# VH-VL binders against Cytochrome c oxidase assembly factor 8 (COA8): the designs that were tried, part 131

Target 1, 167 residues: Cytochrome c oxidase assembly factor 8 (COA8), of Homo sapiens (Human) (q96il0)
Amino acid sequence: APERGAERRDTAPSGVSRFCPPRKSCHDWIGPPDKYSNLRPVHFYIPENESPLEQKLRKLRQETQEWNQQFWANQNLTFSKEKEEFIHSRLKTKGLGLRTESGQKATLNAEEMADFYKEFLSKNFQKHMYYNRDWYKRNFAITFFMGKVALERIWNKLKQKQKKRSN
Below, E stands for the ipSAE of ESMFold2; O stands for the ipSAE of OpenDDE; V2 stands for 0.75 times the mean of E and O plus 0.25 times the DockQ between their complexes.

## First folded at step 14 (VH-VL)

Design mf12 (from md103 with heavy chain G53S Y109F; framework fv_ebronucimab; at its last look DockQ between E and O 0.30; V2 from the best seeds 0.53)
Fold by OpenDDE, look of step 14:
Structure mf12 (fold): chain C 167 residues (1-167), chain A 124 residues (1-124), chain B 111 residues (1-111)
Amino acid sequence: as target 1 above (167 residues)
Amino acid sequence: EVQLVESGGGLVQPGRSLRLSCAASGFTFSSYAMNWVRQAPGKGLEWVSGISSSGGRTSYADSVQGRFTISRDNGKNSLYLQMNSLRAEDTALYFCAKESPFDYLWGTFAFDIWGQGTMVTVSS
Amino acid sequence: QSELTQPRSVSGSPGQSVTISCTGSSSNIGRGYDVHWYQQHPGKAPKLLISGNSNRPSGVPDRFSGSKSGNTASLTISGLQAEDEADYYCQSYDSRLSGYVFGTGTDVTVL
């Protein structure tokens, strides 16, 4: 029985963005684009008096960000791999080498690459559909919690004003 | 089946180091924050450390701060706890615990999956 | 370590209702952080019973219910059964510790 080679799912290394904001920062920081996902990570500030709702919102945003980073890192790796395989396969079929006479990497024409993109999109359609669904779900939740936090902040400000008037 | 399996426990002398591992299966490991919780013999549960899904954020109990390091390898579905400068008070059963999915309505999270634990004994 | 305070033990007869309290402070339960409850049988890992003060995960019997008021959370076990004999722990988050905190644990005995 041929050992089915476990397809090493080349999972993108979970690139922990090594971007560390300054310790004394009192605001959110946006890092450089991640090398795999090409998404810019946000480092969320944690205030000393963070409310439970603010914490929930922050955690949701952070989780959503990490989810997006992982998705696009994996998608970009898959895309790059499949693109390279497609190019190599087509060049081989044409009897062309991987390098031109000038030593440059041989490329396919725009029409041939269009076929790759169509095929890739078709193949990954379901994956993108699920991604979009979950993206909306997460963003709706974030918006909902943003509203709750806003209301909480308003209420706290009102209470503080009342306490200052009573003293 | 969703499972966490701890390993790396054993008998060590005070001041020595030990590395615990937790192997995850049956779920998308990279999508969840992970925690270590310990239980001393005949005692209650104590939270030790937590790490975000990407590993970008870590937190520690005061009792282990500066001595323990939590890390993860999402490619290997593994959680780790490097324990340095071990003390007798660190003697406990160490559990790996997964955080529950974020509840999008209530924003609740808890430790929904636990391993069976690995015993660490620090004794002279 | 700021632990949530639980009664050391609670006992009841089969079919009775028992309540376990979990008392925190203004930095944890009193601040509005959610409380979770776990059941632990001897020699076993903890099992999540209640999430987010009152939410029951799938597979947890209806006889388990959670509530929270002020600085105190409560777990009620209605219709106590022999299989409910276990240790119970509350868990929350503490803003001063910037970490999770567990209760001292309660041993539930079925008489």
Scores: ipSAE 0.675, ipTM 0.870, lowest interface PAE 0.8, mean pLDDT 90
Fold by ESMFold2, look of step 14:
Structure mf12 (fold): chain C 167 residues (1-167), chain A 124 residues (1-124), chain B 111 residues (1-111)
Amino acid sequence: as target 1 above (167 residues)
Amino acid sequence: EVQLVESGGGLVQPGRSLRLSCAASGFTFSSYAMNWVRQAPGKGLEWVSGISSSGGRTSYADSVQGRFTISRDNGKNSLYLQMNSLRAEDTALYFCAKESPFDYLWGTFAFDIWGQGTMVTVSS
Amino acid sequence: QSELTQPRSVSGSPGQSVTISCTGSSSNIGRGYDVHWYQQHPGKAPKLLISGNSNRPSGVPDRFSGSKSGNTASLTISGLQAEDEADYYCQSYDSRLSGYVFGTGTDVTVL
């Protein structure tokens, strides 16, 4: 949910021929890192006079953030789960318990763990390829619509200039 | 095959609760926003509620705000609608609908896949 | 609750064109939000027919076309066929309600 920002009571008009609408403005908020994905979520501000094009851009950014956060949260959980299963399987094959004689959690050395990392990367290669493809498609769309919003705002400024000249 | 299957409808008295489910198959459920739409017998379509792809953002029609709760479980490919304090005017066929993939040229989020609906009847 | 206004019924002979209007307000169509169209045969689920005012999804015949101007969107069926007999609904977003709104629905009859 977006957090309400500070309110302004008045807006100053442009002293030079560049007019700024008498409206308050706020920024998107960046929240703390998510526990599982380690990504910082953006809390999007919804302006009172949001245009339909601005809404499309915001929705695209929100859906992309949610998709990205979910992907990495799931990937991190899968990694942790499969890592533990690999360690337990290799310890059983060696006839060792899950704990050392000191009571600490048993583990594998770097060379033993290298087999896990190779297997995990290989198993997930296709998933990461599709993720990268979709990530680029989504970010291209975001950039494209950011440009469309910028042009819309320029056009609205030109219409305001035309209106002043016509009385 | 891409499919949405609603369940959990039935006959219920006013003031009671009912939970609808929608099972999704044939597509990556967690990638798309989902919506509930209802249709009273012999009447038109009415949007009820929507939920973002992760479930983090929800929205409701004024007629159900505060009484209905939309949710999803992406691990089970399932969408839910918890309907509390049911009224006679909630009597309808309830559809779940998937939002379309983002169209890079048109920016469309239309409802491209629909289930066949589950009937909810609220009557004394 | 606000809804988009459509004619209750329209009819036409095979091969003719029919047009279904969808009129909204300044908080939905008139604000510039997209209009989508759905076709619903009796006893069946709705099917997406037109998205983004005028885009036809794959599998939708080119005899279906959509347009939007001001507060009004239109769906035109050129070359009406018997299979086009169905109910048609428009849909948009409403900024005041922060949600979707559907039209009242139009029963298309092929004579």
Scores: ipSAE 0.526, ipTM 0.793, lowest interface PAE 2.0, mean pLDDT 84
ESMFold2 (binder alone), look of step 14: mean pLDDT 92; pTM 0.946

Design mf3 (from md104 with light chain S95D; framework fv_ebronucimab; at its last look DockQ between E and O 0.07; V2 from the best seeds 0.00; counts 0 for: pae O 12.3 > 2, placed apart)
Fold by ESMFold2, look of step 14:
Formats: sequence, C-alpha cells, structure tokens
Structure mf3 (fold): chain C 167 residues (1-167), chain A 124 residues (1-124), chain B 111 residues (1-111)
Amino acid sequence: as target 1 above (167 residues)
Amino acid sequence: EVQLVESGGGLVQPGRSLRLSCAASGFTFSSYAMNWVRQAPGKGLEWVSGISGSGGRTSYADSVQGRFTISRDNGKNSLYLQMNSLRAEDTALYFCAKESPFDYLWGTYAFDIWGQGTMVTVSS
Amino acid sequence: QSELTQPRSVSGSPGQSVTISCTGSSSNIGKGYDVHWYQQHPGKAPKLLISGNSNRPSGVPDRFSGSKSGNTASLTISGLQAEDEADYYCQSYDDRLSGYVFGTGTDVTVL
C-alpha cells in the first residue's frame, strides 16, 4: 500500500495537536483528542493526482475541522473561566474564603451550581444557535461534495475500463 | 465595515529583512484564510503566500519559499509577512487579501476583500 | 512568473462588447481548476469581478460575464462603459506550483 506524508500547507494544524502521522501515509488519520477542544483531529492525505474537486472537498473538511476545534476550545476555556469566577463571586457574597481551612478549593453546593449552568446556557444561547446553523450548512456542503467526488471517481474508473477494452 | 490595512513597507537594501502587517476589521478574522499578493511597478499580480484561518497551514510561491514566512495572530486580527534575504525582484506593492467564505453550491474560494497595499522597495 | 496568458490590451467603443481570454495549461485551468476575475482601476486595489468561472458577486453589473472551456477562460464585457477602463486579471490554481497563479493582465481601453 503506498504511503505519503502530509505536505506543509496541511501538516501543521493550528494549536496544540501533538500527533503526527507517518510521513508516507496514503490515508487520512484520526489523531488523539486535542488538549483544549477534546475533539479528535483528522490529518488529511493529499493524493498525488488530486483533482480540483477533491482539493475543494479536502480544504472544506480541513476548514470545518479547524472551525469546530476553535469553537469548542474557546467554549471549554470560557466555561472553565466563568465557572471559577461564578464560584469566587458567590463565595465573596457569602463572606467565605476561596479555600477551606485545610487549603482545599472552596466549592458551591449542587443547587448553587445549577444556577451557574442556567446562566451560562442563557448567556451563550445565541452563540450556540449560530454555531448549530453553521454546523448544518458545513456538513450539508461536505456531504454534497463527497457525493460529487464519489461520482467523479466512478466516472474515471468507467472511462479507464472503456479505454482499456479498446486499446 | 470590512477593512484590511497593510503597513510596514519601505526602502531596504538587498539581503536585509522587512516585516509587513495587515490589520483586519469588520469580520470574524479567524474564520477566513488570508493571502499576500504583490504587484511590481508597472507589472501584473503575483500570488506570494497564503495561510489558513487557524494559522495551521501555510503555502508559498516558489520565488519566495524559504525566505518569506506568513503568520497570523487571531487575537489581534492581524496578518504578517516576514520577508528575509530580500532581492531587487521583491520590489512591489504588497496586498493583503481575504478569501471568500465557502460556497455550498459552487465550492469556490476567491479573494473577495483586498487592502490598498504597502510598498516595498529593494534597492542598492 | 504568471502562467495564465491574457492579451496585453483590448479596446472598444462605448456600448460594444469586448472579450478577454485567459489561457492556461493542463496543470491549472486545463485540469479543471476554477478561474476568478479581478478588475483593477489605476492606483486602486483589485476588486473581485467573477468567481467560480461565471458567478457574479453582489454589486457587480450584469454586463460582466465569464465562461470556461478546456484550457481557456473568457471574461466578456457587454455594453462597454467608460468606468470599465481598467486592468483585468484572471486567477486559478496550479498543482505543479502548488499555489495560486494570476494571468498576465489585460488593459481595457474605452475609445
């Protein structure tokens, strides 16, 4: 099975991904979960005779992966930061310190934490609505172009078989 | 208002370095790939370099590969071009250009927004 | 340095049609890569005129049209007007160069 490593434009995804596929891979790779987004990145193969349509699809898939990674990395960071800020604010309002007498991080009870989750969802509702809209648009486009690539490959194989039978 | 503003051009001797900047505003900068395109005085357009929206993928024209480095800082909405080992033939007006959003029906990416350019002159 | 060939200049009278050709090779237009067109007035930045061979962005007059066949793309300006006097560039992708390529440029003069 032939192997091909990723070329420069497609080898160094943004951020903290540490997984690198073998240099001579001929297939897409799914890497380990990204530290910040907790999503598994795909490392895309670039075939030697990639068609313009295949290139469009690969670029769209790469851009969608990066967009998705960036969104969830930002949401995870925002969630963690706002959670800590909410806890600190409520502890201050109750006249309590940030740490217990034993030095452990002070926390809130489940009822108080439910208030945080409701506030976070409400604050981020429109951001998640726009994310869902764009997610559907992107995935529909990807599916549509995957179909076009599949048809292109079938057509090329039929053309090769016709040429082979003739001469 | 969507806007791209280049800066950092100037007169420089061959073999020296220069760093160009492009400040973006009016759109979600991190969502779009960015490109540098140059135009020598009295001549046509030449693509120089491109970078993905996240900054993780870059590409270069053969004429500048190994000498120029494209980068971006999505926190500052800024695109950069580090230009090392400059030559007389690098003399040009350098444009910053934004790639269009993906087109679900046409699958097309084009350079839909351009800055006004910053002039780089490499002369002894 | 450009691999897409355009005529150096074309001229037309107001109201006439002009066509600008953009000829590539099997590694770019001939392989099936899209062609985009840009208009550049003197002293100004380029402006996207046609994308994806024939798609006209919002705000571009309908007298501009594009097409592609084989190794060649064409931009047609129907009903030429004085403000159409500018330089026009085609652009595609070239897989041998692994990058974007522009045409040599065409100076359109309105007589």
Scores: ipSAE 0.486, ipTM 0.784, lowest interface PAE 2.4, mean pLDDT 84
Fold by OpenDDE, look of step 14:
Structure mf3 (fold): chain C 167 residues (1-167), chain A 124 residues (1-124), chain B 111 residues (1-111)
Amino acid sequence: as target 1 above (167 residues)
Amino acid sequence: EVQLVESGGGLVQPGRSLRLSCAASGFTFSSYAMNWVRQAPGKGLEWVSGISGSGGRTSYADSVQGRFTISRDNGKNSLYLQMNSLRAEDTALYFCAKESPFDYLWGTYAFDIWGQGTMVTVSS
Amino acid sequence: QSELTQPRSVSGSPGQSVTISCTGSSSNIGKGYDVHWYQQHPGKAPKLLISGNSNRPSGVPDRFSGSKSGNTASLTISGLQAEDEADYYCQSYDDRLSGYVFGTGTDVTVL
């Protein structure tokens, strides 16, 4: 049976951090940095009496977090790959092997690597601009919903105080 | 000179397979994402598939998902499209298109270089 | 397939200005992805005309300009010439499709 070569979809696994907070937690938890994105995931607390606005805010925050995790996971993978390709290409051009005589991975000097970083940043400038724009849009939306939730909570507290005074 | 040259088009029956090739020259092939775009006779442009510079990431239109496979050989400066289970609706001129620099984020860049296309006709 | 919506045809006299609209959705143009424009003459491959909403590649005349607002991008051809008779396509990216999307195309005729 020919081994179906699993096309390694080098898509960064949508690794929702397997960090599970304790079941009895009444607050948000921050997990360790994700291995691909290097971002610390937040596990959002779900209250028993979550309002529709609170639910919407939570979902928006979760979606934004997932978006951000995917973006950085993919970026970091691409960066690492391009960096390796750059190093290999430059070493080849210099007639140098991929390994030193001592068996260590051959590296480029800081100046050569600076050129890589400069080029990478320049080439990716537009992508970063799109990311930043979307990041701002999402965060503005989150902030807006945070404000709405705050107002709702204030109003609910006021209503409860009025009922206690009437009773 | 930067150039893309498509080949492998032809007349095929429904359900058959065909492999398209695109030969690239005049640029560092491995540094750019590559795409296939098709145009049915008298119709508009339709994106078909894309592949990152390294070949590690691929994407497909829903219309071809599960039937078509995009691949590349950077050592040969070649892009491929394996088309399986061909349908009459797949009849089109297939263009190879180079994406503008950097491919780590899909959908943000233009296709700056196009081939002349290769015609695929699926008919009984 | 979610296509960007373009007018089917636009016509103008030599020297006039014509504008082609490209309307998308919140998953593509409205999300903030750039719009690119292509010119295609009969029997020819598409040519990149405008990149990144408003940038003109080298060799593209200054009479071509692009803009974007909300969910709609626009290509304006000022001082229309006979050689501008062609099909024009907008292109962007769509998150729902996880892929590129083209406009329906606009046939520009010079009267």
Scores: ipSAE 0.000, ipTM 0.545, lowest interface PAE 12.3, mean pLDDT 85
ESMFold2 (binder alone), look of step 14: mean pLDDT 92; pTM 0.944

Design mf4 (from md104 with heavy chain S31N; framework fv_ebronucimab; at its last look DockQ between E and O 0.27; V2 from the best seeds 0.56)
Fold by OpenDDE, look of step 14:
Structure mf4 (fold): chain C 167 residues (1-167), chain A 124 residues (1-124), chain B 111 residues (1-111)
Amino acid sequence: as target 1 above (167 residues)
Amino acid sequence: EVQLVESGGGLVQPGRSLRLSCAASGFTFSNYAMNWVRQAPGKGLEWVSGISGSGGRTSYADSVQGRFTISRDNGKNSLYLQMNSLRAEDTALYFCAKESPFDYLWGTYAFDIWGQGTMVTVSS
Amino acid sequence: QSELTQPRSVSGSPGQSVTISCTGSSSNIGKGYDVHWYQQHPGKAPKLLISGNSNRPSGVPDRFSGSKSGNTASLTISGLQAEDEADYYCQSYDSRLSGYVFGTGTDVTVL
């Protein structure tokens, strides 16, 4: 029985954005684009008196960011791999080498590449549909919790004003 | 099937180091924060350390702060705990625990998946 | 370490209801952090029973219910069964520790 080679799912190494903001920062920081996902990571600030709702919101945003980074890192890797395979296959079919006489990487024309893009989009359509669904779900949740946090902050400010008037 | 499998436990002398590993399967490992929880023999649960999905944020209990280091390799679906300067009080069964996905209704985070644990014994 | 306080043991007869309390402080339960509950059978890993004070994960029987008021959370086991004999732990987050905290644990015995 031929050992079915475990297809090493080339999972993009989750590039831990090594972006560490200064320790004394009281703000969210945006890092450079990640090399795999091309998304800019956000380092979320944790206030000393973070409320449970603020913590929930922060964690949700962080989880959503990590989810999004992983999705696009994998998608970009898959796209790059399949694109290269497509180019190699088409060049081979044409009897062309992988390199031109000038030593440059041989490329396909725009029409041939259009076929690749159509095929790739068709193949990944369902994956993108699920991504979009989950993206909306997460963002709606984030918005909802942002509203809750805003209300909490307003309420806390009002309570503080009342205490200052009573003293 | 979602599974966590701890390894690397054993008998060590005080002051020595040990590295625990946790192998994750059945879920997208990088999307979830991971934790170490320990249980001394005949005692309760104690949270030890946590790490975010990306590994960019770590947290530690005061009891292990400065001695233990949590890390992860998302490409290998693995969680690690480097334990340095081990003490007799560190003797425990060490569990790897996954945080639950965010509940969009309740906004809750709990440890929904646990490994079977790996035993660490620190004795002279 | 700031532990959440639980009764050491609770006992009941089959079919009875038992309640386990989990008392925290203003830095954890009293601050509004959620409480989670875990069941642990001897020689087994903990199992999540209740998430977010009262949410029951799939596969957890409806006889388990959670509540929270002030600095105290409660787990109620209605219709106690022999299989419910286990250790139970509450868990929350503590802002002073900047970390998770567990309860002291409660041994539930079925008489």
Scores: ipSAE 0.734, ipTM 0.897, lowest interface PAE 0.8, mean pLDDT 90
Fold by ESMFold2, look of step 14:
Structure mf4 (fold): chain C 167 residues (1-167), chain A 124 residues (1-124), chain B 111 residues (1-111)
Amino acid sequence: as target 1 above (167 residues)
Amino acid sequence: EVQLVESGGGLVQPGRSLRLSCAASGFTFSNYAMNWVRQAPGKGLEWVSGISGSGGRTSYADSVQGRFTISRDNGKNSLYLQMNSLRAEDTALYFCAKESPFDYLWGTYAFDIWGQGTMVTVSS
Amino acid sequence: QSELTQPRSVSGSPGQSVTISCTGSSSNIGKGYDVHWYQQHPGKAPKLLISGNSNRPSGVPDRFSGSKSGNTASLTISGLQAEDEADYYCQSYDSRLSGYVFGTGTDVTVL
């Protein structure tokens, strides 16, 4: 879980994003896709009177976004590396070079590449299963805390109405 | 089996730099925020710095802001603290601490695993 | 106050109950942030004892209990034993400092 209050409202999270939210925005912003993960980062607003419960929710949402971006950045890298290794291995088995006579990068036909895709999915099945389990756990927690925040805000409005009536 | 092992402490003169390392094992390092906590000889605990699981968000105590830099390498399961412009007041035993998992019901984080610390002495 | 205030020391005989207070301000405990407790034996690293005001991690004896009210958290050790002799620290978050804060520490002596 991310450090509470670490992000300032005019400070973007560390990373490759070129997007900077407006300094006085009172809303979360969705930025352009990250170069490595292909996911759009959310730039979270931190209100001046953020309650401890609201901070817990924001930190959970920030942590989940960072976890998700890290997972897919790593998976995209692994996919690219294993694809190249598979192509090189099959070309060596055929006695072929890494480049054609024209100098272009040698590759495999679609039927041969289908073997790679099937093998990649099989090798990573358990990892993606654990990712999906954790993703659902995180989304349940986020929904639960959104409900808690909503109740807190309703309760605060009721207390303010009682205070106004008694004044 | 879950362990945090600090290294890189030593005796240095004021104004110099040190880099502390913390090697983690027995858990999925990248899932957890990490912190540095220090304890001056005969004194209490003082939080120094923290970093999110991904490394994308950092925080610092006012006393070290601008002089210390926390970082992590999730591929090496390692946490770092670059300490520049060291002062006598930075003399302490420096602990590496792991934050607990997010409690899905209560949202509680605590420092559930600690290393044994590495001693940093800053004196002339 | 930038630290959480704890008594400097507390003592008790084996079998007695001992309570350690941890007093903060409206920017930390008083704002509603959770309080955690750590036990530190001489020459050792701190160990998590209580999280989230009152939750005991696995392996922590049930004679340790925690509570929080207003600006103050309390750690109670019932049935004090010799191995409980250590330093105890509370810890919370402070919104003014935007960071974690520890208590001043309490030395528990078993007579």
Scores: ipSAE 0.569, ipTM 0.823, lowest interface PAE 1.7, mean pLDDT 85
ESMFold2 (binder alone), look of step 14: mean pLDDT 91; pTM 0.943

Design mf5 (from md104 with heavy chain G53S, light chain S95D; framework fv_ebronucimab; at its last look DockQ between E and O 0.40; V2 from the best seeds 0.53)
Fold by ESMFold2, look of step 14:
Structure mf5 (fold): chain C 167 residues (1-167), chain A 124 residues (1-124), chain B 111 residues (1-111)
Amino acid sequence: as target 1 above (167 residues)
Amino acid sequence: EVQLVESGGGLVQPGRSLRLSCAASGFTFSSYAMNWVRQAPGKGLEWVSGISSSGGRTSYADSVQGRFTISRDNGKNSLYLQMNSLRAEDTALYFCAKESPFDYLWGTYAFDIWGQGTMVTVSS
Amino acid sequence: QSELTQPRSVSGSPGQSVTISCTGSSSNIGKGYDVHWYQQHPGKAPKLLISGNSNRPSGVPDRFSGSKSGNTASLTISGLQAEDEADYYCQSYDDRLSGYVFGTGTDVTVL
């Protein structure tokens, strides 16, 4: 009889596709988030015996991941949009085209781009400061609840030892 | 001023579809999970569906699973409920509700802000 | 039953205390899930009164208090006032349903 883990993970495609691309996302993830998985977003495993405290931790971790992903997605979009607008505005002021003589995208030199980076950082300084503070608060809460879950599991293990000794 | 305003309710025949909207104002909509809760005339509250703050996770009561779709547009501060294959049993006042911030000590979420509801009547 | 059980009605005179019970099962309150309480006046939306079994949100009068033991949660209104006449609902999470559940509701009457 074959090993459960090896057959399930190493077996050729089970019927539909050799690879389940991230856009479709395979919904069959079982177990805690695997340290070898690089998938985004992460679909957390919900075991049948999950305690209410474990559910609180999982929901906090899920919400924090979504909050963090949403923040950086918005920042990346805003950064990219404002960067292009800055470049186009400066090129227009200089009377230059959006393309070089070779047809490549025209850009600004490092000195000119430094003004953009400084302005963007200054404009977003407080937003990033509040993000960092909120991130630390969330991380502290996650760590606190991880400790609570660990203690709960220790108590459950002690209850099991008491039951075995009485049998 | 924090507000949730539902709209899109009305009278429809069984088997038809209806889309509810909930407009949010006065708070950072994208920071909070949202829920739909309904109340049949003269009856109690029933949870219908929930959606995470980003929209990446959704959940549904068994009674509506496969027929209703919750969604949100954080750019428009709006929550939606697409209601397909409507039944007489879906007749109710539909509320949108905001989940409270995570209590960092106790880990509690509750429904802290509610709209006034929009009535959906399924009858012929 | 797939709901949390509450008494259909309770009543009291102004200044008295009333207590509303909310009884669940081993798949919800009895498993250790939190209980929240909501007040609903006629024709109005529900309002959060108690979160996390006993926590009172800002702006809720301190005469409202909550507790939980075993399968049962309780909401106590001390010093009953006319404005407390409303419907009250408890709420928890249920493993079997993989979702939120509300209580059957309690009509509080101020005599």
Scores: ipSAE 0.592, ipTM 0.834, lowest interface PAE 1.7, mean pLDDT 83
Fold by OpenDDE, look of step 14:
Structure mf5 (fold): chain C 167 residues (1-167), chain A 124 residues (1-124), chain B 111 residues (1-111)
Amino acid sequence: as target 1 above (167 residues)
Amino acid sequence: EVQLVESGGGLVQPGRSLRLSCAASGFTFSSYAMNWVRQAPGKGLEWVSGISSSGGRTSYADSVQGRFTISRDNGKNSLYLQMNSLRAEDTALYFCAKESPFDYLWGTYAFDIWGQGTMVTVSS
Amino acid sequence: QSELTQPRSVSGSPGQSVTISCTGSSSNIGKGYDVHWYQQHPGKAPKLLISGNSNRPSGVPDRFSGSKSGNTASLTISGLQAEDEADYYCQSYDDRLSGYVFGTGTDVTVL
């Protein structure tokens, strides 16, 4: 029985964005696009007196960001790999070499590549549907918690004003 | 079935190193933060370390800070704990624990899945 | 290490109600962080009983309930059964530790 080679799922290396904002920063920072996901990471500021609700919101946003980074890093790697395999297979079928006479990497025409894109999208349709569903779910949650945090901040400001009037 | 299986425990001398592993199955490992929790014999639970879903963020208890390193390989569905400069006080059953999905209503993080633990004994 | 304070032991007869307290500080429960509860039988891994102060996961009996007020969380076991004999731990987050914190644990005995 041929040992089914465990397809090493080339998982994108967990690209910890090495973006470090200045130590004295009091706001969120946006880093350069990640090399795998092409998404710009956000470094979230942590206030000294962060409330539990603010912490929950921050954690949710961080988790959502990491989820997005991983998804797109893996998707981009898969896309690049499958694209290269498609090109190689088609060139081979045509009896063409992988390199042109000028030494350049041989490419397929736009029509042939359109077939690849169509097939790739069809193959990954379900994956994208689940991604979209989860994306909406996460963003709705973030929005909901943003509202809660806003209300909490308003309430705290009102309490502080009342305490200042009573003294 | 959702399962966590710890391994790598054993008897070691003080000052030595040990690496624990946790193999995850039955869920999307890369989607969840993971933690190590330990329990000394006849004692309570102590949180040791946590790592975010991507591995980009790590946290440690003061008792292990600078000595222990948590890491993960999402491609292998595996969590690790590198333990250096081991002390007698590190003797414990070490559990791998998964954080629950974010509760979109309540925003809660609990440890919903636990392994059976792996025993680490540090003795002369 | 700053632990959440629990009674060492609680006992009750079958069918009775018992309550386990978990007392924290202004850096954890008192700040408003959620409290989770775990059950641990001898030689077993902990099991999540209550999440987010009062939420009960699927498969957890309704006789288990959680509450939180001020710096103290409580787990109530109504209609105590022999199978409820176990150690119980509360858990929260602590700002000073920048990490999770567990309670000291409570041994529940069914008489």
Scores: ipSAE 0.553, ipTM 0.816, lowest interface PAE 1.2, mean pLDDT 89
ESMFold2 (binder alone), look of step 14: mean pLDDT 92; pTM 0.949

